# Ledger of designs, part 6: VHH binders against F-actin-capping protein subunit alpha

Target 1, 308 residues: F-actin-capping protein subunit alpha, of Arabidopsis thaliana (Mouse-ear cress) (o82631)
Amino acid sequence: MADEEDELLETELSYDQKKEIAKWFFLNAPAGEINYVAKDLKAVLSDEEVYNEAAMEAFPVYNKTHMICLEMPSGAGDVIVSSYSEINENEYLDPRTAQVAIVDHVKQICTKVRPANDEELPSLYIEEYRYALDAEIQRYVSESYPKGMSAVNCVKGKDNEGPGSDFELVVIITAMRLSPQNFCNGSWRSVWNIDFQDESQVLDIKGKLQVGAHYFEEGNVELDAKKDFQDSTIFQSADDCAIAIANIIRHHETEYLASLEVAYSKLPDNTFKDLRRKLPVTRTLFPWQNTLQFSLTREVEKELGLGK

## First folded at step 19 (VHH)

Design i2 (from j1 with S31T G35A S56D)
Fold by ESMFold2, last read:
Structure i2 (fold): chain B 308 residues (1-308), chain A 124 residues (1-124)
Amino acid sequence: as target 1 above (308 residues)
Amino acid sequence: ELQLVESGGGLVQAGGSLTVSCAASGFTFSTYAMAWSRQAPGKERELVATITSGGDTYYADTVKGRFTISRDNAKNTLYLQMNSLKPEDTAMYYCAASSPLWRIIEQGREYDYWGQGTQVTVSG
């Protein structure tokens, strides 16, 4: 067979390449800003199916990674979407109310709730520990994180009927604030894994703390600070364990925030250093979302190889 | 539940002095940054003074040298000592608090909690 002609043609991204680029933008959206990214991608992408597939693949990952909070119907409170509360791709346990939230990830809503079944809930033995810890963490969060949310899930050993086997609880603490009037958005996410070890009678405690900030007064600056922690305490009653764990979490998170403040003070002398001094009047008149949309749209067009 | 309660306001003659205080509860006072703001009738609220958890202070130019902000972490109380008062200092004075996380991220641009205010009236 004869060789086909070499073609000197303008190259264009494939369907799959466009989808993967769109997913990248979704997954890298700052906390609380994925819907602004979605609006910009809709404006730039001509192919609705590329957008739809990218969103369907990205939103579940984004929502779990950011541990978003969704209001449950009928005043049942909020559910935290996370891998630790996940029953399946669109169902998330709220252990505090013993309900399962049914979630539409792309719309970021809880469409309905159902009672959790017994297989989805921990045993009474485990629940004693989970409940006591949940109460202490709620108290800590109410004192330390304005409008912060928390959850305590059992992730291993939920069917233990008494002493004799290990189990694991996970504490989630999240707080988020969009401050368009101050040209900044911020988030806190902490996850604490507590491994209750029967043989050693020790609790092994591991924490992952993450702070996100997005500043857009004089451009776009994103900061992402992370820290891991390791600690331990003795295995005691449910109430005593709850108090000890909460004290350990409070200690580490307080120390981390103090260290973060020092690190912030070492940033270059620019808008970050002066942010605490004034609230410029013109900031409230400049449309924060339009500025972000403009910058993001130009970024997306460059990644996709499109004209402006 | 978090609460900020101001007190100590009142009527004072021009050139006089007054101390207002703010009692705080429901949060870990020693870790929060604190502030005083004021609002005169028909005017926008303005920041008067701030104090960090570590005791560093800032003052608006209109009050610098006349006002002193301080805190007593053992009593969970914030103070504003106002000296050499002028009629233009007449305002409702508000106590405000910023959590450790948000004071860092927002750098003092917003406060998480506000009190109900205490009235200071300076007569000519």
Scores: ipSAE 0.601, ipTM 0.783, lowest interface PAE 1.4, mean pLDDT 83
Fold by ESMFold2, last read:
Structure i2 (fold): chain B 308 residues (1-308), chain A 124 residues (1-124)
Amino acid sequence: as target 1 above (308 residues)
Amino acid sequence: ELQLVESGGGLVQAGGSLTVSCAASGFTFSTYAMAWSRQAPGKERELVATITSGGDTYYADTVKGRFTISRDNAKNTLYLQMNSLKPEDTAMYYCAASSPLWRIIEQGREYDYWGQGTQVTVSG
């Protein structure tokens, strides 16, 4: 059935134990790096069924948590995979194009699109607010996050036909950069929930942001920083609300980035010295692929009991 | 749409002076770090000068004392005043910008945006 090494592994760990360990590694992959983890797990795990089950369980969670961006076919732009755009496990709404993206989570691709049906789209009343906000957020993101992506989804009250009931919009802002030539991968994710309260005529605004960075020249340093925000403004026209919300978001995110820059300046001088190399001066003193794969391989083998 | 448009290049005699500028649009100029780089024919691109969002400057040794970088946040414009020009200053000069997020995470190793360049030629 297996060679002596494989038989010993089966004796020490159950099928379910191996699956949960593999799932843990998938779910803890740094932003943008789940496929590197997948490659290493596939090479270490000889049991394809354990790998397949772990991947099928982990990738949907990872993709939604990291709000990955997938290119839609036929030049329709990108869709953001999130719980806020989710129609079902494999279908995600893009409100800008009124299309639904069909997603293969494990391959991380959008295989096709279909038009959204009317029940999947907000009412004209809600769309007025969503559209205005989306325009202001796109402008802010284009000014502040190079190649950043954003989306605005209605998550409550999408069928409201006019004033009289609360509704909720969610703003997603994401930017990711894989820079293997500089031994650094980074990500920004922010989510802003805006609760439009009809009776009080107030918007309750809550934000959560997460900054990830993985520095992988000689030792692998990871950052995973999170921050919560709370704010409010008055309920106004769709256009005025959009401007006010975008200004609130810009204010908080700008202040956070300033504080992050100060925190970075306080790090020891040599923490990131190799990150200041410029192509074409040097490609690498230590290939990031070997360093990353070596570290992950050792940690995976350690967790799976393959070596001491 | 973000744009960086350089201007003010031209032919200058050795020992002369020239100012190049870079008009920026489509981003929050005051929060970005800005830089000038140059590329001479057959050579690699070289960082010439940088200026932080707060106005702190840095100069390559080859231009220190002769070049001055400055910015006007009200006009969204970056400047490079070049004095005592030498034939080896002949190059295409490029404007570059780095956003707050990526400047922090990548520690200044990359610039997010580049202009098309303006040619500076020093003869004689």
Scores: ipSAE 0.611, ipTM 0.792, lowest interface PAE 1.3, mean pLDDT 84
Fold by OpenDDE, fold request of step 22:
Structure i2 (fold): chain B 308 residues (1-308), chain A 124 residues (1-124)
Amino acid sequence: as target 1 above (308 residues)
Amino acid sequence: ELQLVESGGGLVQAGGSLTVSCAASGFTFSTYAMAWSRQAPGKERELVATITSGGDTYYADTVKGRFTISRDNAKNTLYLQMNSLKPEDTAMYYCAASSPLWRIIEQGREYDYWGQGTQVTVSG
């Protein structure tokens, strides 16, 4: 009985299919680990063209989504790459220093810095509010998130020269830590949209918080916790608004982290160990979407049909 | 600037008591977990006591019943009351702080900030 080895005709994936798969892996890389994925993909795809195209398309999206921080040349400071600071596909505004960073997304470096044009900057009126808020947020972040970074960007109404129109500021906070010695990488991202409503004299505040962790000691476990908040306060002076907003942000973020801590403390000691072990540990009591990231190489090989 | 400054160390006779303090600045003290660690000459650093932001305390077996960790959030100060001191307690005592975020992610394995330490010597 000749075991007809069904030569599964490894249907060679099309160029487009390979590219899409590669893009998926890039986009789903844990925070701070896209370069590891890149290395693996490059090794597995054995198609430089596909790799390059996938990287060119995925890295910008990844970088903005993860709000990566880049050092600007010549000691000009750091810039957070975000859709909220994006001037164009390769240029990002640092409102704090009034500089624009030119970014190579694939290399994840700031290649050049230029002064911002007047048209790229908010009006004096808006800048007053932005600056005040930025100061309070910087203080908060420095006190709360070791090596955290923040930025405050105006996303609407930047040309408002005075009261009478609405404008929107966005606070972004990011913190990342790679701890290979502990076999874990972690990230914090928070985005706070503050809608300054002139007519109602109310600030509408919406926050999106995200905690990410990748554990890779005995397995590949990615934790992703998200929480949305909504709050409001009275439209006041720039300084008063800044204080109020910062307090609201501090309150919600502190509470959220506290809640997570409590949740984790209730987990059996072995749970974390188990989480570090081979998936599928479905027992995440926490609304953490466990994305089973298997060995990227194996998965990539499997998906690309390149595995023998 | 973030700082942890230990004080109160000194020479004490066996059976005596000593309180060391850690003054914290530059971070939100009340939300951080705090800890005391010590390092004796030729030995590895060991965790002595931990206090959570909620006030829960944990002690190493070697000091349980003798040492008390406490905090005053209003003063941004951490304390370690050491009673019934033994020569084996001789060490440099360090204050450490762990942020909420990284404490969660790293499961309390690492501290974000460390003091310079205060020397405690117990003479037998």
Scores: ipSAE 0.863, ipTM 0.933, lowest interface PAE 0.5, mean pLDDT 89
Fold by OpenDDE, look of step 19:
Structure i2 (fold): chain B 308 residues (1-308), chain A 124 residues (1-124)
Amino acid sequence: as target 1 above (308 residues)
Amino acid sequence: ELQLVESGGGLVQAGGSLTVSCAASGFTFSTYAMAWSRQAPGKERELVATITSGGDTYYADTVKGRFTISRDNAKNTLYLQMNSLKPEDTAMYYCAASSPLWRIIEQGREYDYWGQGTQVTVSG
């Protein structure tokens, strides 16, 4: 009885398949962890070409989606990489400082900075509103999100020189923290689109909030909570609008966080215990990078069919 | 800039009482959970008491029934009333603040901000 050793012909994945899988891993990397994924993928794929191509395609998307913050050279400040600040594929506007950051997406660094052109900046009229809003948002973020960052970008109507036309500002807020002692990484992202409607004299406000967390002590567990909001207020002076908008944002974000806290408080202690052990704050740093990498490596291997 | 400034520490006799306070600034105090921790010489820092943004309070077993944590949101001030003090209570007392976001993500395991501390010494 010839034991037909079913040589499971390990069907070698095609180039395209490998690339797509790699891209998937990049795009789905937890906030702040794409470089860990990159390391694992590089080790597992054993194809530099596939890796590079996947990285080139995925990192820009990832960076914008996660609204990563990069330090600009020469102390020029920080820039948030987002679709709302994007001038082109590699250039991102910091409206606060009127500078444009040139970004290497794969390296996740700002390589250069240049002054923004007049055409890249909003009109004085729009800038008045943007600036006022930015100031209020900065204050809010500093008071609410430790190490949070924010930006206010004009995405429509930037050339409006006065009343009579609509324009849109976008508030982006991002906060991220690595907590190796707790075996978790967390992130906050909020995007608020403010449509200034001249005819109706109303501000239409839409918000998208996202809370992310990755727990990696005993496995790979991700939290991804999202909520959308809509609100409105009256079109007023720049300062008054700024205050009103900031208050609206504060209100909704505060309530959302409160609701999440309640939701999590209702979870059985055992659920979290199974995911994370209670570690005292005073404990020494755990080599969480290794743990995370190990977990991701296994996942990558599994998905690529390379796992034994 | 966020600041936590403790005050009220000092020397007190065993069995005595002392109230320490923490003045907070630079953040939305009312939305933060606040806590007192203490560190005795040669010992690890320990959580003494916590108060949520909602006003719920929690105490370490070592101080339960003797210490009371409270907050005045209007004054942005945190308090710790310490009664029946013991020599074992001798420590630097630190005020801490935890933001809503990270409290959710980290399940209240970390604090975002710490004060410089106020020394409490309980004599024999």
Scores: ipSAE 0.695, ipTM 0.862, lowest interface PAE 0.7, mean pLDDT 88

## First folded at step 20 (VHH; from i1 with Y58N)

Design l1
Fold by OpenDDE, fold request of step 22:
Structure l1 (fold): chain B 308 residues (1-308), chain A 124 residues (1-124)
Amino acid sequence: as target 1 above (308 residues)
Amino acid sequence: ELQLVESGGGLVQAGGSLTVSCAASGFTFSSYAMGWSRQAPGKERELVATITSGGDTNYADTVKGRFTISRDNAKNTLYLQMNSLKPEDTAMYYCAASSPLWRIIEQGREYDYWGQGTQVTVSG
């Protein structure tokens, strides 16, 4: 159907317009497919400066949003790139190993790793809670998400030396799979903010869950499901809190996935054929490629008015 | 450590019955969809039976009415009761597990974990 659409003649775009369009393509790339978009944009854009600038601006945002996992050098482990682990520009803390990863966002690689400074790490008091929670979450993730990754970061109150002040931990869980044999790429992301309230002795728990998938077997179909949750529990010992929080997370995520399975099992087979992504610049439906490899070359060319 | 361990295979005469089991560990068994596949010599692996986390079952046409898949969540064990066995049922039988997430995303096309298999031989 996409091939039947008449190509519209586009006027020459300005530098800024090209950059914004390029950024849009980067930012809206499906999980795990930004490098395909990059390849296509590089091939189509006649201006390397525009490409580089767009990439430099978009990749950090994309990487953090999608919570990509990078391998640290010399077997130091993996790090999840997220706003919750970011301590400086291009530096991300892995509290589990007490290391900081230096990231080249455009290349999507960890270029260096260094030990975390004492000031970058949580206090012993906070670490007790973080560590306990991390252990429970790791166990949960290993049992629930094949090849999933998780991290627990302190985002508030990391310097608290004991009771008397609030602090906040964030649990992030990410899983991604590229399945070219099945013509799909998929991802899971969940973020759980846990506010430890000392005065009220309550934990306020907020979760944001997201399931994403891109299907390209017989066309272009995107799955994008999101759900927010709120819950609470009692402020107890580090171990008890960890167990309680993990159970809450497990409960909500399990129920959510179950609900999705039911919902999508009831969809007609042709439902996905009607789904297309809209381009914000032209408000036109994007004619996705129907190949094993994600390619937007023609569409990018069309949108940028850079037809050969 | 994630494990699926099949057992119960053996030699059985045509028309006989056999039950194979799969002991699961290292994942939340109750949340996973489970299945049995088999592979005969020189043939491709084929899905034989599936059971959802909710207990819904599906069978290949070749075994429908003869095989029964079931699960015991309390024991983290999957079963395949095979009745009226035929020589054509001779194969290595594999237990498989599919996570909720990837089952949704991949539309049930793939399983995440596989056992080492148990051999079932049906003599004519």
Scores: ipSAE 0.732, ipTM 0.869, lowest interface PAE 0.7, mean pLDDT 88
Fold by OpenDDE, last read:
Structure l1 (fold): chain B 308 residues (1-308), chain A 124 residues (1-124)
Amino acid sequence: as target 1 above (308 residues)
Amino acid sequence: ELQLVESGGGLVQAGGSLTVSCAASGFTFSSYAMGWSRQAPGKERELVATITSGGDTNYADTVKGRFTISRDNAKNTLYLQMNSLKPEDTAMYYCAASSPLWRIIEQGREYDYWGQGTQVTVSG
């Protein structure tokens, strides 16, 4: 599947160069496949320090970008790792349960959970809106995305004790499925920023949707579809806002998925073969092979100048 | 809770007709593609009929011209009208649903939800 011949590097790569290459592989790993990449990188890289440093730098970024879901210990529930729930580098808030997850990014596990502090939680006023929205979003997600997960975080104005100031809630929705039997891994991520504007009495709603897929049956193909939306509605009660927002989200996401279905149903089989990850440093195309079926060892070696 | 509940199965004479139904709940029925599969004793499960969210239908060759799949979105119900039944049609009939997202990603290869099935027996 790696049909392209790469020129070997004439000189040994520096520490920094190796690290950057390793980081690139981590960051560009398909959804749910970073550990496979890690395994291959570790096997190829002769320097453990380079590997560790690259992993430490890349995994947090990858985890937040892909909004991975982690199980909290002792049945405390699941937490979505994202920039919107981030308290600090290793702590992430689950506003639904008012808990904070301590995360080992490289291992991709929640090691500990603690109650959230009062200062980490929104005010009662904000919580009313957050809670209402969360309930509607959970219902929507359960009805629309099998095994999907969602969270609603306040990112601005969490300390507002009542009307008179703006605040912002963020809805995050994530769904992932690994289907090696179908030679396919896929993911959905959506982020909706809702700006509650008190003065204008308007909700400004912005959505970013992303569909990702990695196909590896007859090659290495990556699907990456993104779409942005903007909408608005009136500032109402917490319950009414929740319903309105959820309906807006439902509408746009449903329409987007419908459009994708039409678009991709018309694509020739060969077109998918061209949907490959671009390698910015050494070559234009990089065939990502699922390690369950294929090894990235040769490709990693090539990038590191260690092999043909 | 997401559920697909089949009903309407039973014993029917060869050449007879039967309609099985599937009541859906817990998901946005109108957005999902639906299908009927069946499994005869000692045989693998086979897809017999499908219907898209838009209403497009497909049938297995073994049932084409005899079976009709339809849906009522207002009632969240899927139907399979079976005519000219044959002993070979004897099977457990299962309702299946596929979500928009995974239908796109997996190119319709998998269904997300399955019912418990309803038994259809055709006597010769």
Scores: ipSAE 0.742, ipTM 0.873, lowest interface PAE 0.7, mean pLDDT 88
Fold by ESMFold2, last read:
Structure l1 (fold): chain B 308 residues (1-308), chain A 124 residues (1-124)
Amino acid sequence: as target 1 above (308 residues)
Amino acid sequence: ELQLVESGGGLVQAGGSLTVSCAASGFTFSSYAMGWSRQAPGKERELVATITSGGDTNYADTVKGRFTISRDNAKNTLYLQMNSLKPEDTAMYYCAASSPLWRIIEQGREYDYWGQGTQVTVSG
């Protein structure tokens, strides 16, 4: 009976409606769970073309938003897929190794690497700042985030040959863990923009921190906690800037984790009641197949204004 | 690089006492939750004692009243004082650490890092 209702629902929706609904499910998959969503969508969507188009459109956005890490075949470690490392839709710079990763977004693999062109890399002047910061951030991440990954990218001013113009570096920190034996999946993402201002000789530092968690033991509860920070320090040597920036990042991230621990002391109270409404009650990984069937009907009703 | 190095294991007679320690480096020790696990040959690993970053302790029933876990945050060292030892306590003892992020998200259900272990053998 479930198969019969799935087929009838799919027949009632247009191709484009099915595609947009499928994209919505991909883009709203919890961190690290997009392939579970893919498996469920294949089971519900009989039309392989709808599935393939939705995946091709959604995976690049999902991968960059979640800043996924992909192993490079050269044994050079991982590349982080992000808008900050993007050369084009399928190519992502790893400044640490001076390589460009060629990515298949839907398969979530790095299929090959190539050396970066000189024009894709920052100048030697900028690289001294980028490299020094990258070293301090790697140290911090190794101390604080098990299996955590980091990158430092130049996003503005990469061709500066010396003092005289502003430039901007971005620090990315990610960690993800799927822990089905504990009925819990979690993620950390932080992005720190550092604007090196030549005239004022000040660094403007802006951070965006995001913690995701998905709990599925006694019901589906999803946490998506975000926090923004603003700070500054003086423009110094590459080494001194790196130390100061890393200390600022450590301070804010440590304080945020402390505040998050206080919030967790309130579980299982009604603090997360609204989050439970997004997912059905289950003790297993989210049963996307049942949810997709329900959500497709509901979304169409909302689009047409039929439900009250 | 994060390291957990156990020491102080050895051979002890039944009814005796032994203290094992774990030297930690490469992480902010005071922010991590810590624990001791043991594994006898052919047995599953057993969590015997835990201590939070704030110093709260918990013990397995098999060791309650005989074992004491403690930490010295100034020296980055974790301790397990074992009294009234029994032959059943013979095992490899492992130090474990749980990072702030995953301690919060996983609510203390798993540990991120493990040491190489120190052997404790109780004769007689």
Scores: ipSAE 0.536, ipTM 0.734, lowest interface PAE 1.6, mean pLDDT 83
Fold by OpenDDE, look of step 20:
Structure l1 (fold): chain B 308 residues (1-308), chain A 124 residues (1-124)
Amino acid sequence: as target 1 above (308 residues)
Amino acid sequence: ELQLVESGGGLVQAGGSLTVSCAASGFTFSSYAMGWSRQAPGKERELVATITSGGDTNYADTVKGRFTISRDNAKNTLYLQMNSLKPEDTAMYYCAASSPLWRIIEQGREYDYWGQGTQVTVSG
């Protein structure tokens, strides 16, 4: 009775499957850690083509989602890569300096910078409001977020030459804390949409806040907290609007951070350990209980079926 | 730019008292947790006292009962009252500030900003 050892033909993952898995790892990389993921993937993936395609598809999404900041060449300043500053897939506007950054997403660098053309900039009327708001937000960010960056973009009504029409400004705030020596990385992202309504003479303000943290000393633990806010104020002069908006933002963000601090300070140690990454294929929690150090490589190998 | 400027250091006899101050600027003082650290020659920097934005205080065992940390948000100033000083208290004293965001991320382990320090010398 020949025990036909059914050699379970380990079905080699298809090209597409590998690509999708790689993309997942890129897209789900913690803030500031996508390049670590890239290194691990490159080492594990035996197919350069799969890696390149996955990177090309994932990095732009990751960069915009995480609102990464890039330094523009020749001291032209920094640009925040976001959907709100996007002119096209590789060009992003810094409204503060009226410069357009050409971005290599995979390398996460600004390769070139050019002046913005008139069509890419808001009207003088809108710029007055944008500029005033930007100034107040910069002050706020500098006082609240160490090494934080901000931008104010016009996303609607940029061609309005005066009162009579609505326009929308978006405040973007990003701050990142890389502390590998403490086995943690974290980020702050906030997006505030301000709808200037001329007819009602009201500013409708909507905020989306996100705090992310990755802890990897005793495993793979992620904090991902999100909160949405809504508020409003009256349509006033550019300066007054700027002050009012900044105060609203300050208020909500400060309260939110305070609430988070309290919430997480009370969490049992065991609860924190439950904030583990789900594996992309099995959607199961990786058993980190016995691992003193997070090994992304092992996780990648496992997901790709390359583990011995 | 965020600045922390310590003052009030000096030479004091053992058993004496001294108050050091830290003037803060360039950030929302009231929202930050503050602390005092000290570093003696040849020793590692140690946290001496902390105060949260809410006013909760914590002290190192070596200074508990002798030192008092306090803050005046209206003046953007942090204080450390030191009583019953000992020669072992001799150190450079540093003011420290920690943002709410980083406290969340780092679980309160690190401070974001430090002053230049003020020297406290206790003569035995």
Scores: ipSAE 0.578, ipTM 0.804, lowest interface PAE 0.9, mean pLDDT 88

